VHH binders against q9uj72. Designs and how they scored, part 17

Target 1, 324 residues: q9uj72
Amino acid sequence: MFCGDYVQGTIFPAPNFNPIMDAQMLGGALQGFDCDKDMLINILTQRCNAQRMMIAEAYQSMYGRDLIGDMREQLSDHFKDVMAGLMYPPPLYDAHELWHAMKGVGTDENCLIEILASRTNGEIFQMREAYCLQYSNNLQEDIYSETSGHFRDTLMNLVQGTREEGYTDPAMAAQDAMVLWEACQQKTGEHKTMLQMILCNKSYQQLRLVFQEFQNISGQDMVDAINECYDGYFQELLVAIVLCVRDKPAYFAYRLYSAIHDFGFHNKTVIRILIARSEIDLLTIRKRYKERYGKSLFHDIRNFASGHYKKALLAICAGDAEDY

## First folded at step 4 (VHH)

Design s5 (framework vhh_8h63_2)
Fold by ESMFold2-Fast, scan of step 4:
Structure s5 (fold): chain B 324 residues (1-324), chain A 121 residues (1-121)
Amino acid sequence: as target 1 above (324 residues)
Amino acid sequence: ELQLVESGGGLVQAGGSLTVSCAASGFTFSYYAMGWSRQAPGKERELVAGISEGGSTYYADTVKGRFTISRDNAKNTLYLQMNSLKPEDTAMYYCAKGYWRSSLTPYFDYWGQGTQVTVSG
């Protein structure tokens, strides 16, 4: 039994799993005359993350070496990023992506938006713990130092992981919708604060009622109103929150489409979303992608990627004949 | 400081029942996957049962139909109800904290000190 919409991933636990045998096959693939990249793809994309962690432990026990280190040594470019990315526990992978979004040249604001707008309270708490353990830094402090203004204030709210859960109140929804409408008309600092507090703190169920009431009083869709009234990363973050509340798989489909088709291509974003969502809702993301854009995610990946990199992404995506 | 404190272990006769519990502190219990692993002397640690943040459960084939995992988020407590105990169930039982999503096998990376369960024939 479950409540709400049914979502599906593309990667599932392998039956009759043997981590010692898999570790041995990977060791052979990495120690051969030429690295057997097809063997890496076939094993790592057909095991769930927990099973990959067990393979890494068996590899360490058998060879006295780190599997991720050996793969990074033998592999290059985006293929290396995909294979290494699969080897992270999900909280650590989120922490890894956030660290590199902030500690590289410049700040990757779209990575901050994607992760912090989409993760549940539990995921945020786990991610903060992983970040502290891995980097000996406080995630909240790093976000504060790398961002500014209302964008910073909104991210600081989300990173607390204190969104209300399971509460609905139709009268409060009508009141909150009026506040959102006034915020779109006035656009003052106080109105921006009230708007972000509603979007960051109310439950998803409550916000769906708020968005319906907003449509009734304004005659306008919530996303359209935000796009008309605000700009910059603050606007993009608010839109991301609304899209996640409305249909989180559709939000990720939107992010993937933008990453694939925007000038400059965002390989890191495609890799991150496919890996992070592979065991949660990637199959549902594929369905939303085709419905909205007319082309399958599988088709678009085939067009922009090549070689073993392409093969690895397609294996994670797991499209069938109808996806072409 | 994260703490997992197991209790309820002891000596029980084959065919009997026992409930072990785990008191969690130092983290927001309701936001994490929780589980039970066991280890007999000279053997590898075996995952016995897991429960997700959302209440989905996992059981090892060795205990399916005999063991029941449950959680009380208000009390920050995890339980394992063990029925129809066998001598082969004799082990140190460890409470575990980790992560699990709906299509994933649970993975645990933090364990308590354990509680000994001994089943006599």
Scores: ipSAE 0.014, ipTM 0.501, lowest interface PAE 8.0, mean pLDDT 88

Design s6 (framework vhh_8h63_2)
Fold by ESMFold2-Fast, scan of step 4:
Structure s6 (fold): chain B 324 residues (1-324), chain A 121 residues (1-121)
Amino acid sequence: as target 1 above (324 residues)
Amino acid sequence: ELQLVESGGGLVQAGGSLTVSCAASGFTFSYYAMGWSRQAPGKERELVAGIDSGGSTYYADTVKGRFTISRDNAKNTLYLQMNSLKPEDTAMYYCAKGYWRSSLTPYFDYWGQGTQVTVSG
């Protein structure tokens, strides 16, 4: 049976996997007079996350030491962030990124938007549990304390993980589209609340019908309407939700393009997306990136990163500059 | 509180069949990936089967075609049907809760106490 929503990652389980041999090779790389960074890249980027967890367990058994701790001790800068990031189970990695987005010198609102707008109900529940266990704090309480206004209200809705699933109603889609159109004409607090409730709680399939009806009624694309009617992080969050509903890989391609080409080169965002999406849809993200921006993701990473950091990112990305 | 309780283990002869079950409580079962791992004395723990929230399955090459994983979300129960059992399938079988962000290889962060399966022959 054909489903139409086919996505692919870039990292796959290694055939003939031997975690004891991999742990021994990593031990040699880290315990030498000079750290063999190429060995770290060649092993860790060519194993899936579950296999990396097995390697860490074998390393502990063999050496009586923590692999992540030894890597943090020997590595520095963005290369350390990539290698350490690969060693996190995905819900703990999401929790790690959210914690650092909120406990830094400022709040990284774009990180909050990216994670909370893109994760499924199951991923949200697992992330909340991981956050509580890792940091002894409630994710919902930290979001509430670090954010405000309609932006806060929207994030608080998303972090509940209560989006409807597997339901479509064409008549309701037409009604919801009218509500969205009125919200764009009248920028009241009540309309902003109705807008966020629709975008956060309706199923992706239902929202695709709503967006189609909205275009029929208004003559305008949903993203274009939001961009004209709203501003700030609230606008950015609403756009993120719409883009994820339409084409989640294309949303991540947009995020990567912005992170690479915006002033300051947002390394943390590039690292986070490559790692988090490597086993889900990173190959599909690469395809959307090439289609929309004319250059491959590989080409752009190669041009802004250097050294072992570049090698690590390109190994996760896979492919080449002539491909997508 | 999170609880995973395995049952159905026992002694079975080579070529036989056995079904092990896992009763889950204390979390929203339907939202999580579930799986089965096994460990024989003196050997490393092996992931044998996994099933995501949508029903997609994973099997280790060692058990593919012989074992079937299934879930009953209404009963919060996970099953592993084991056919054509071999002496090398002898192990403690652990129920696991985790995540499955792709259909390739799931990751599990919680395990039950295990149930012993012994295959004679």
Scores: ipSAE 0.000, ipTM 0.303, lowest interface PAE 12.4, mean pLDDT 87

Design s7 (framework vhh_8h63_2)
Fold by ESMFold2-Fast, scan of step 4:
Structure s7 (fold): chain B 324 residues (1-324), chain A 121 residues (1-121)
Amino acid sequence: as target 1 above (324 residues)
Amino acid sequence: ELQLVESGGGLVQAGGSLTVSCAASGFTFSYYAMGWSRQAPGKERELVAGISDSGSTYYADTVKGRFTISRDNAKNTLYLQMNSLKPEDTAMYYCAKGYWRSSLTPYFDYWGQGTQVTVSG
């Protein structure tokens, strides 16, 4: 049972699912003289990820070929990224996104922040295993080599997947809030270490109490204090953690809005969030997006994207311009 | 060295009960979805039960109300308690490791070698 808003996805398991028939239809779509992109969209966006994995297995059995490989050969640009992205098991998709964030030209720190600040302990452990199996590299070691300073230290803490779960302690929350207040006033390396240890290791329930106590003693919102006192990717990472603790769907709505409007056109971020959150909370993300920004996510995607790429994103997003 | 080793299968009379177990090693058991599938001769493999890392459970309609899936994270062991067994439950039972992220149906990507359950009637 939930209290408040219910967390809901936009993609659900198809009833009367037949992976052999779906694999045959996808094979026909990809082998035609002109690739039937509408068929790809209609099948892959209307099956949950578990069902897409079963389709890929049926495709391999039927054609002796890899479905993801065939799609990458036949498709191009961002449409290729969407269709291929739908075919990853979630831990492997997280691993894939992190690998490309670090092994591409430069480092995509915003991708590292988004994934590591938002994933649960279980998701972190699954992602680390998938990364090791797929790339024969340790995720922790790659993060360490690609990042530096307090930003590195904070990511290294998060990638351990050791956040506390369960009970709350109001007295400790008051104490931790005092530590956070002192860290904002003095800004030393030691204080930055104490700050990241609290934000990375305390449970979400405990941190909500800490943030309330921080407001009581400082007269300031935790996000506002961090924005005033720190800078760079360390600041962005700390803010991401606080936003996820308060309302994770609202954090993803913020990330989507920024990708579409503030950063210029960040296609990879839009694709990643829509796919990764489609079975978790994308419907709730849509509601937060409409509430905060006055326009639906559907409306903004329709204006951001074009062609079959647009059709694919809108199919994952679901709804229309009048919906949440 | 990821391994899933099933045990506890055997012959049981219709209406009886049996518990099969799966010993897991080579991964952090508590953070993965686990499940049980079965395959009878000449039939496709059927997912019968799943359990998430948080304890959410799934059961196929064919076994709902009769079978109970459970996990012991301290022992890295998965269990399937099978009650009111029927001859149609006769199959090789496979332990599985996978993931379950808000999907109504978990997906499993690694399977053990299985343990045979035979229900006579």
Scores: ipSAE 0.012, ipTM 0.494, lowest interface PAE 7.9, mean pLDDT 87

Design s8 (framework vhh_8h63_2)
Fold by ESMFold2-Fast, scan of step 4:
Structure s8 (fold): chain B 324 residues (1-324), chain A 121 residues (1-121)
Amino acid sequence: as target 1 above (324 residues)
Amino acid sequence: ELQLVESGGGLVQAGGSLTVSCAASGFTFSYYAMGWSRQAPGKERELVAGIYSGGSTYYADTVKGRFTISRDNAKNTLYLQMNSLKPEDTAMYYCAKGYWRSSLTPYFDYWGQGTQVTVSG
């Protein structure tokens, strides 16, 4: 039976939506003597992004104030990041995350990998325009100046948003698989360029054929081969592309598990994935997470996070006893 | 619920062969690195063999050329074929589930109850 090709999010449009009433409730929560964080969670996590935009407009009309600005003034820490994150249209949120990944003391290469390896051509085009609008900078130029080597070359290809769509050619898949196998044996710059061009430019359908042919000729899984042959951020980016081609929700489940359990407890990654995927495939990500890791995403968030931050993440995740 | 159930252990003569199996349930078996670890009395647990999701394998130097790890993703089953067994191979053998990291070393975060393999001289 067919499973997992439906878009399954955890946040849906609220029925009987009234943006004026929601704006009034949020105004009361933010402008009272003490901030009612539970009210913020209960409203903002139970409206889709388009509805949150309408609430912000109603808030401006009613109070003459910016809802996002008032939330940033009243809230702090990771809870602020969750609430503010919910108020971004998706292309602007991707642009926001990419900007902050590249500005500051260091570069967050895993953020660059996650976004650029996972987004469709349309999403790439929209985020490039959003980045220019929000920051008055060219996204491609900032990636170029902030990164280097084959890692840079691969990101520069992905940010073009020119991946082939709907094309399949079994004979070409066999040829491409041979090229990938040779690239794993000989780590020359030319082979790394050929590898990058195949993984970044071929359609997902074509790449699935390439990966099957690679298994047939090498006796090895594509991810396992990359892990043996390459290192560093270039290796991580190539693996991310392969995992997204095979099962994008499973890739995000892997990223969430790593962010929660690996050294450093990377809050920013958990927040980003939950928000970005909440209206796309977060329900499927929850299923892959439990299947892969034996514990639900709900269980792990409950153990990782605390306070209103925990409540907000669990509300976005929407898991319960069925997901334990 | 996550389960790893080992079977196939027993007593075998030196120079003989034995296959141990691990039945996995409660997770998407094909997505994980799987492995076999062993622990002999008075010794630390050692990883003897590992297999990545795509079939690439790792073997400890102590078993290289004698043991073969394999997986059947359709049956959610992991195998360890042990040939040319030595008395030194006597141990409790544990099936393990791991996950991918950017490093090449798999991390195992869940183990079964184990199956005893005893090699007589």
Scores: ipSAE 0.000, ipTM 0.098, lowest interface PAE 22.4, mean pLDDT 84

Design s9 (framework vhh_8h63_2)
Fold by ESMFold2-Fast, scan of step 4:
Order: structure tokens, then sequence, then C-alpha cells
Structure s9 (fold): chain B 324 residues (1-324), chain A 121 residues (1-121)
């Protein structure tokens, strides 16, 4: 067992849940003279995703209308993206984000990296099915057509969802570390393929042994070696895999910090991570964020977002500036 | 750990009845849509019945009026009562957990191992 695998989210099932009452309050908020955005935030951010699905069903039964459709009609901009995003079951939300990453102007390679490098085998199988259901397209084929080279080959491996689980072999770890060291020195197509096969297919527990052996052999950190030896999206994808293996909440903290502090607040990334991780490890992500960057995630969101959009993000994040 | 365990399958004569059940664990059963799908040899898996968290039901035209889906949230159990069984109903029956975002396209993300129902003529 590895203690770093223990994680906690920020959104939990509401006690004394009444989906009919919640649906009535949301109906009043959306069907009045003006949309009560505070009511939407107060209800939807304080229910787990499963409870939000029950509310949507009660709303349909009571009003004969689709809650998500009514929200999309009444809301705008990033606030609409947050509220609509909360109404997606997790595999459908991953599928939604991947489709928009590939079918918009250009390709959002960082979205592809984040999702495919971080999701478990089960999550990958579920998102592939959700993608097919939602868009009548094959996720694997869309990734293939939108990407190229070793970056494509690595994403195609990850989307198979075939990572080994629960097995460790110290002797194999030493051999794999030598292969990674040779790949960083030679940089041939064959070595890039071997590197990809190791990072995409070995278990997280096995890869932690590989990275330790790599440090012993090379005298260099695995991330530092990749950064010196490779470039482009291939390099970023390899780094993302290594960071997820070491500490997945810390990887998401890094992604959030980058999205908030890079040129222009990267709203799509902040929204996606907060929603996708809210019931998994967002509380752990907050702790890693404070530990690594010296400021709370709450503080940084408060400074970069505004209006009801800010209120919604802070409600999902939960806590206050002193909590992280 | 999420588990769906089907039971109650078996051999039955045409015109007979059978109830299959599914015991769910590892998730909050009452919050999810549940369903029954079936697969006969050489055919694609089809959704035969579904029930939302709120109790709304769906039936495939092939089983409408003969099959009844129900749930017991206190027992975390899903049921399919099958009446007036036909040889064409012979299939492996799978319990499923999912999300019913649209009445036309429910999304099921987990299936059990299945229980065999064989109808003799």
Amino acid sequence: as target 1 above (324 residues)
Amino acid sequence: ELQLVESGGGLVQAGGSLTVSCAASGFTFSYYAMGWSRQAPGKERELVAGITSGGSTYYADTVKGRFTISRDNAKNTLYLQMNSLKPEDTAMYYCAKGYWRSSLTPYFDYWGQGTQVTVSG
C-alpha cells in the first residue's frame, strides 16, 4: 500500500436530500422575471453529481423541461460553463472536454494531456463509451486524426486503458531505468517507443521503483532528464505521466497554478479541474497547492475571477484563504 | 468496490414467468439509474428495461407489457419480473448502473457478470 494514494474531495452527498424541493427552488430561480444565480450556486455546488442527476429528473417530471437546457438558455459566459459542467456525469464530462479540445479552432493539446495522462483504466474505458454515445464518433479515431508523431503514439497507447495494476518487479525496474537512460541519450524513434511503452503500460507502483533506479543510475531526476532531452507536446505528455505517478493531486495543483498565472487566466482548465476533481481529490489538491506555492487556491481564484463565476468556483473549491 | 451481482436466472417453459434480481454494493444505489440489458448468442446487447433514480421506467417494445422493472432502495436491489416468456427471450441478462441524462439515450457505465435465462418451447 502507498500512503500518497489517500485523497479527499470537497463536494459530498448532502444530508436530508430532497430532489423535489431542490427542483422547485431551481425552477423558481430559472423561470422567474430574472434568473436567481445565487440560488443556482447554493444548490448545485452543495449536492454531489448523483444528487444533481436526481434533481434534473425531478425538474423534468415537474416542469416538462430539461434543467440543463434551461440553464444554458438563461446563463452566459464562464458561469454557464461552470453550472452546465456540474450537470455532467464524470465520464460524459471527460468526453465533453475531449471533444471540444479537438473540434474547436485548433487542438487543445494540454487538455488531451491532462485527461489522458491522469485517468485510470476504468475512467478511460468509461470516457470512450461516453464519447461514442454523446458524439457518435470514436474517441481513438479523433485523437489519431487531430495529433501526430510520438505525441499521437503515446496518446493512442494511453487511450487503450491497458496500464498494469498492482504488480512490482525490482529487477525489471532496474532494466526499465536503463532503457529510459538510453532513450534520453540516443533519442531515436525506437527509444521514444520504448520510453512510451514503459511510462504508459507499467503500474504506478512499478514506475516509482523505475524512477528511483533512474536517479541512482543517471544522477538526475526523471522530470529533469525528460525536460533536457525532449521538447514539444511529447515532452509535456511524458512529464505529465511522471508527475501523475509521483503525486496526482500535486500534478493538478501544478496545472491549476499554471492556468491561473500564465498569460490570461485559463478559465477552461480551472473550471475543468475543479469540477472533475471535486468528488475525488480536490481537497488534497488544495493542500498540495498551498504547500508548493505558498498561497491558497481560494486566494488565487478570488483574485483572478469575478462575479457569480467567482462565487461558483469558490463554492466548488470550498473553504477559505486560510484553509490550504 | 462497486459490485453488481445478478441472480434468479434458469430454465423456464414458454408462457412461464421468472424474476431476476441484482444486488448492488459499493455506491449509493438510490442515486443512480439502473437497467437490464440482454445478449443472445450472435446478437448485440440490447437494453430491455431501465428505471431512473426517481422511478420512471423504460421498456423495449419487444418486452413492453410482459416485463416489469422495479427497485428496492432500502435493500439496494434491482428486479426484473418477466411474464409470458417466449423462446426469443433466451439470453444472458445483465444488470447495469448508469446515468439517465436523456430519456432516449441513457448511459450505463457498469455491468454485472450476467445471469442466463433459457426459455424452452
Scores: ipSAE 0.104, ipTM 0.619, lowest interface PAE 6.9, mean pLDDT 88

Design u1 (framework vhh_8h63_2)
Fold by ESMFold2-Fast, scan of step 4:
Structure u1 (fold): chain B 324 residues (1-324), chain A 121 residues (1-121)
Amino acid sequence: as target 1 above (324 residues)
Amino acid sequence: ELQLVESGGGLVQAGGSLTVSCAASGFTFSYYAMGWSRQAPGKERELVAAISSGGSTYYADTVKGRFTISRDNAKNTLYLQMNSLKPEDTAMYYCAKGYWRSSLTPYFDYWGQGTQVTVSG
């Protein structure tokens, strides 16, 4: 149980904030003879998202132009993705990432897993509204049409945003653990349905008791059992849910480590997590990352990225190698 | 802890006026766009009015010319002045915190518990 644990982000509201002055500085940086990328980094990474929205409004008022549009015109590659990403309100950013995960050549299942397995009921409701507003499409319908099988069924459950909240029941936890154990042994379609119903619908507090009872009954860790009994994106989704229940910052640390050290590097995943978690728990993610992997997130980003892209990611991550 | 608490709802006769208010706490009120949405029984939630941090306003076509949104940053309070009320305005009215994404489609990420407005006729 992580009762009493406090999570912290790396980005905080700037004191003495002046959105008109910031908008003017960004206008000069973008509309000059050459783009001042260091100015963009220094301003946008040192303001909270709400302050960036005020800057965008001041920019629109001053120049009659959209700040995100002007940045997309002047910037390129992953640096453009970071700067533009910082300008999205959180649920609009989740909607943006989900849309691009499903539209285009193929589907980015790992993006669907990360967002839908990690977001709270409130965050799910907000991203559904944001998705509909931005794309004039229903998020649930797009998930259904782009995915299939038990993977689809599990995502459809999560996107309802109906996870139970409240106090725990130890007797029910023992019963649910037995159901999960039978599901891992039998592996039928019905058992996959029972597994997803428990993992998607019980409260985080309740599931932590279920996982403890599961280990008492099976002699095996819940993640290890899932990895042994299932495969594909369905298995990856179930594992993501379990990891988020146990320690959500540690899940994001795991996702960042995988994205940085996997073949081909997953730039979109690194950018998405740093931006999305910057005001929630990124400082806690940094702590979990160093504790688990022996190297700081700062160290690994410095080695992964280059140029202004590197500067931007490190600024969002904050601190240096000695701090985390 | 972020909170939005609506008040001022009630029963009003067709053609009458009513002001609902929303008390905000737990965030820097002046930084955010604020709005009012409504939901009538058996209908989807409708955004009726929004106001940016800078004071720009948006109104749904159904309420333009009748409703006025305003904010008092010193009191962390949002208002909706509703004039020339119609039976069709009967709904639960929700205060919202959000962002000024565009002048046409403001976006909201947090909603209050709502206040009931009933227009008889």
Scores: ipSAE 0.238, ipTM 0.661, lowest interface PAE 4.4, mean pLDDT 89

Design u2 (framework vhh_8h63_2)
Fold by ESMFold2-Fast, scan of step 4:
Order: structure tokens, then C-alpha cells, then sequence
Structure u2 (fold): chain B 324 residues (1-324), chain A 121 residues (1-121)
């Protein structure tokens, strides 16, 4: 909206779209002496996800081959991950990222937190179905087996996709704020359960009232209180929920900033956020990033990524090189 | 607002034919895979037919050779032509919007309210 926190992506449906022509151009790019990576970037980053699905079908019809398979065969490293990632419908991409977060020698808890704390009820429902379809496994069961304690209990609540939507209740907000204050003082298992039930189940509009009322009674910001009173992944998950409620694009800006600056460029997180948010709020994320960190997301990607991988990320991010 | 509205259901005799339609609005119809699923009383919903944005089709073995899925992108309308109807085809038929390409199983994210098809005798 003009007068509010209107969110905007960076990728839009291409006008005068011709999937057969795009498939021919991609086929030529992949079959040449050298793979024409600039052609792949130019086409795939300038089509919305639905149009990329149409291109993949036209490619299959024309060449008898899978476009994603051919790209995975011809491309390498993080550039391969970006190009392949763009070819996933959103719920299938979320499922893909969650599966890989739980596969291997350990669990990527930050990926679990990012996805489950940020997705809407509809997105949660769709990713559960997509996960079962792709992996023949239950998302809820995998989360349960890979996690433990109050962290697990909170993720199990979020994966139900049953957050309230609708009317605000100021009296209930005052009551819930008192419960949160007591939870921060007592820190028992019961209090941790009450805390996660409020944060996972109340509507975003209601929680904003709760956080304001909490500030009034405690004299403390909700994030600061959580950071003082709790620890581990449970603390990080609760903080992620609060940040998403307050300003979801700002949460993703924070995640991108951390991924870029913590122990070097954390490629998986940068790729995931840019792709997943490209059609939702990535333009708004760019604005929050610049406002909060003084440098543009474009500037930081340009400085930390290289080659065609850099070109692909910058194309998804869009924007001016001088946009700080 | 995304909307899928099914119509054309009704009562038909075994061996007869019926066409159900789905009117789509609130999205660019031609960009998405569309499908039909059905649910008989006391049974789980099953996918019956899918059509991709490019026109590729999939049919469940139970309806293959009898049902034809088609789309009219100019009218934002999906069709299911049902021939040689059997009593076991009696179900609520649901229109769906989703994603499908050759390397993925069809996946649907939105469903209509359904239209009842009853096959007697």
C-alpha cells in the first residue's frame, strides 16, 4: 500500500512471453562449444517462476530432455545451485531446502528457523504436501527426529500452519504480555510452553499489540528480553518469530547481512533468500538492508561473489550499482 | 483474489457423457498447470487429470481413455470431458491450479469448491 509497509519483489512476469523461443535459446546456450551462461542468466532471472515452468516443459517437448538435468550436468558450483533453484516452484523449493537442512552429518537449524518462522499458514500447508510428494517422508516426523526440547516443540507448533488470523483484542494483548513477562522471569518448562504458544499461534496484528504492551509493563523490548532470558536455538527461533512479526523484510535483510559477513559468504542462505523472496518482497528487503546497514545488498553481493554466480545473484537482486 | 468456480455437474446414466468446466480468475491462467481431482463419499481425494501450461496431459489409470482434459486460455476455462461414465465415477469433482513439468510430479496449491457428478444405473 502507498501509506503502509507495502512489499514488492524484484522479478515479475515477462511481457510478450514465448516459452518455445526461450526454450530454443536455452537449448542453444547449453549445446554450444562453451555453455552460454550469460544467456541462462538473461532468460531465467527475467521470467517469473510460472514462466520458467513453461520453459522447462517446452524444452522437454523440443529436446526430449530435462532442462534442470542439463543445467546440473553443464554447470558447477554455486552458479549451478542458483540456476537449478530458480526452476523450483516455491513450495517445492521450501521442501527442498528443508530436506537438505536435515540431511547429512548435522542439522542446519538456521535454515529450519528461517523457513518455519517466516512462512504463512498457506505456505506451511503447501510445503508439507510438497515435502511428502518429493521425499516420500513426513516433514513433521523429520523435524521431530532431527530436533529436541523446546526448540522441537516450537517448530512442531509452527509446522501445523494454524496461526490465528483476524481481529485484534487489546485486553487479550495485555493479558498475553503479562504471560510473556512471567515466562521471562520464571523460565520453567511450563512458561516456555506458554511463550511459544503465544508467539506461534496469535496473529501478527495481535502480537504487535502484545509486544507494545510488553514494553509498557516490563520497560524492555521483546527481543532484548528473550535474549536475556533464553539461549540456544530456542532463543534464536523465538527472536526470528518476533522479527518476522515486526518487519518480515527486515528479518530477511538481517539474515542476508549475517550470511554475507559471518565467516565469509554463506552461499546457501544468500541463494535461498534471493530466490524464495524474489517474487514476494525482495525489493523491500533491499530497502531495509540499505536502511539498516548503510550499504546496499547489491554492493555487498558484488564484493563477495564472483563470475557468473555474481551476475546471477545481482540479476535476481536487481537494482542500480549506485543504489546504496 | 484467486478464484476457481466449477460447473456442469449433475445426474447422468451409466454409459453417458458429461462435461464439467472450471472458470478461473485472479491469476494469469495460461501460466499454470491445471487439474481435476475427485472425492467419492468416504474416500480420499484422488487426482484424475492434469494439463500443463503447454498442453501436456496426465490421466489416472481409472479414467485413461474415457476422460479428456482441455483448456481454453482465451476464456480462462478448464474442461473435463467425461465419456463412458460408470457408477464408480460418482464423486465431487474439484478444479485445481498448480505446477507441473516433466521432471516433477504435478503439485497443486489451490482448489475450487467442487461440482457433484452422480452416475446411476
Amino acid sequence: as target 1 above (324 residues)
Amino acid sequence: ELQLVESGGGLVQAGGSLTVSCAASGFTFSYYAMGWSRQAPGKERELVATISSGGSTYYADTVKGRFTISRDNAKNTLYLQMNSLKPEDTAMYYCAKGYWRSSLTPYFDYWGQGTQVTVSG
Scores: ipSAE 0.080, ipTM 0.586, lowest interface PAE 7.1, mean pLDDT 88

Design u3 (framework vhh_8h63_2)
Fold by ESMFold2-Fast, scan of step 4:
Parts: sequence; structure tokens; C-alpha cells
Structure u3 (fold): chain B 324 residues (1-324), chain A 121 residues (1-121)
Amino acid sequence: as target 1 above (324 residues)
Amino acid sequence: ELQLVESGGGLVQAGGSLTVSCAASGFTFSYYAMSWSRQAPGKERELVAGISSGGSTYYADTVKGRFTISRDNAKNTLYLQMNSLKPEDTAMYYCAKGYWRSSLTPYFDYWGQGTQVTVSG
């Protein structure tokens, strides 16, 4: 397996990588009298996902034990979630997060929205396969069982992974914008269905043209129109789709800002985004965060978290307070 | 020195049954997820079945209800029992080791040399 696209990420492949040496150091850290949490952070946050998988294999060969299992045994609270989370390939981590969003106490609709609104067709396909392999359950069936209404219908569309790719048609964009305008005025069940079909199925390039045409005919921003016309998780899902189409790193910056500054801080959301985006676009997310909110992501994490948990999150975020 | 050796392929008539096996060595077999994939001429490789270290299974829709994946950890052997075979099942079948024991993914990091299964009509 190759590591992900690193152009905009914060975690890169380590040079002179030795999985046997790393596994031995991790074994010593976990089996010592005091668990050496700094050693866990220094190794796992400075290796790409493919390298962490090789470390887990070397650890298993050397100790006859599962590295993830040993970390879950020795670690606690949010620090455990960070360290264990780093040990998942991206599709399996998405599957893991979705499973726990649906099988925990209640349903974490914001987790469903974040993952299903932001993932590409390829990521959706791989996530569905990983979910089935890991949990012996169908992701589509579990979403259907845990959700309802137009929110459910929209998630069911997204989980098919059938968004058009690489297609633009300016005339169709003008027509689709008119349909969206009518949906905001009439607000019937059929209009909600037409709205979701456009937002879920048209390519990102096409939707950007649609949003431009919508602003020309309505005088409103697409997000503003949705916020005025709809409510609940359906509204939040539609907004998430629009934000991802416009600037996916900015959407994640928004999610991180909300998670950090809302009452009763949303640790799972911060952990999930930092890990999931570390090899994709977390560097760009950091830039959007500072541009939009005036303070760096580093600054806010430092004030939000404490102890080794804080050290781990800052290591994944990378840089320092002066970088961003 | 990891090795996966597939065997049991052959020619079988449509509607028939066949079992292919994969003998594993050079790693602790019981701790890894295992899979069967196939590749027909001119087509990309397709994951058909997976099994976790704990015995949880996955099947592609094309084979669900007809194929059964199983493992014998004492013998370090993976099996694929294929029933109600169709000409469309003709392919080279590959055994693969997953990255770790608890999780199955489409990302398998080592493949065997394969065993040919041919289904005549």
C-alpha cells in the first residue's frame, strides 16, 4: 500500500524507515512500568499510514500481539482514541467512525453528515467494503435503520457513491439553479427530492456553476438560501454538501472550529478530522482555519486539550504557533 | 519469509462445486485477516470473499449464497468452497494476507501466485 497524497497533508513518509526498530521501541513503551506515551506520539505521528501498518506487522511478529489491542489496554480516554485511530487505513477508519456513530448511545448525525458529505465516490465505495468486511453488516442498511425522512433519503443517495465526475454543462447549470430556486420557494416533498438529487449527483465542477447561476437568479448565496428554507439535520447535510463542493478544506476548518468552541467540546470530531485529513489536506485546513477565524488551529488545540492528548493532536497538526 | 500457496483449482462443469485452499507460512496465520480475490482475462482483480481472524466473513454480491470462505488456524489454511459454479466464475483465484488480524479491508498487502478455476458450460 502507498501513503496518500502529501501535497497538502501534515504527515509524510519517514526517511530511513525501520519497522522492526519502531515496533521494538513501541513494545518497550507499552510494556514498561510507566507507559512511555511520548515515545508512542513521537513514532506514530511521524510515520505515514502504510508505515504504521508495517510497524503493526513487525510488532505482531516480534511479540505475538496486536499493537492496536495493546494500546487500547494500556491507554485511556481521548489519548487512546488518537493512538488507536492512527492505526486504521482510511476506509476502515471511516467505517469504524460510522459504526460507532450508529451503534453507540443514540445516533451521531453530525458524524454521518461529515463523512458521507465529504468523501469521493472511490472513498465511499472503499468505506462500504471496509464496513462490510469489519462488521459483517451492510452500511446502507444500517444508515436506513438509524435515520429517517429526507435526511435518510439524502444519506442513502450519497452512500451509493454515484456522483457524476468530470462533467460540466453551463446550460444544465442554469436549469438546475432554477430547480433549486423553485425548491426553496415551494418546499414540498418533491422539491426536497429534486434538491437532494442535484446536490448529491452532479459533479463538484458542475455544482460550482449551479451555485453561481443560483446567486445570479435569486440574489442569495446557496448556503444562505438553504438556511432560510430548511431546518434540522436535512438542512445541516445540504449545507455540508455545498461547503464541501466550494472548499472542502474550509468545511473541515468550520467543523473543527465548531467542535472546539461549542459547549461541551467535541473531542471525537477533532480527533477524527485530524487523523482522517492528516495525509490529504490538513495543511490546507490549517490555512483556512487561520484565514477564517483569526487564530491558528495550533493555538486553539493547545487551549482546548491537555497532557499527552494535547501533545498527540499538536503533533498530527504539525508546525508550531508561528507557522499558522 | 512470508509464503501463500494456492491449490485445488481445475476444470469443473457449470452447476458443479470446487474447493480451493491456501497454505500459509512465515507469519502467525491466526492473527491476520485473509481474503480470496479473482481475476478473469481482460478484467481487473475483484475481491470475492474475506474472513477476519475471529471468523467474521464478507462476500461480494456476485458470489453471496454460493461461496463459503473458512479458515483452519491449527493448519494455517484458508478455504473457499464454491457451489453452483457458473462460466462467469472462470478466473485465476488469489489468496491474500491482510495488514492485521482484527480488520478486513480491500487493502491486502501480499498475494499468492494463484490457482486457475475454469467452469465449462
Scores: ipSAE 0.000, ipTM 0.127, lowest interface PAE 17.9, mean pLDDT 85

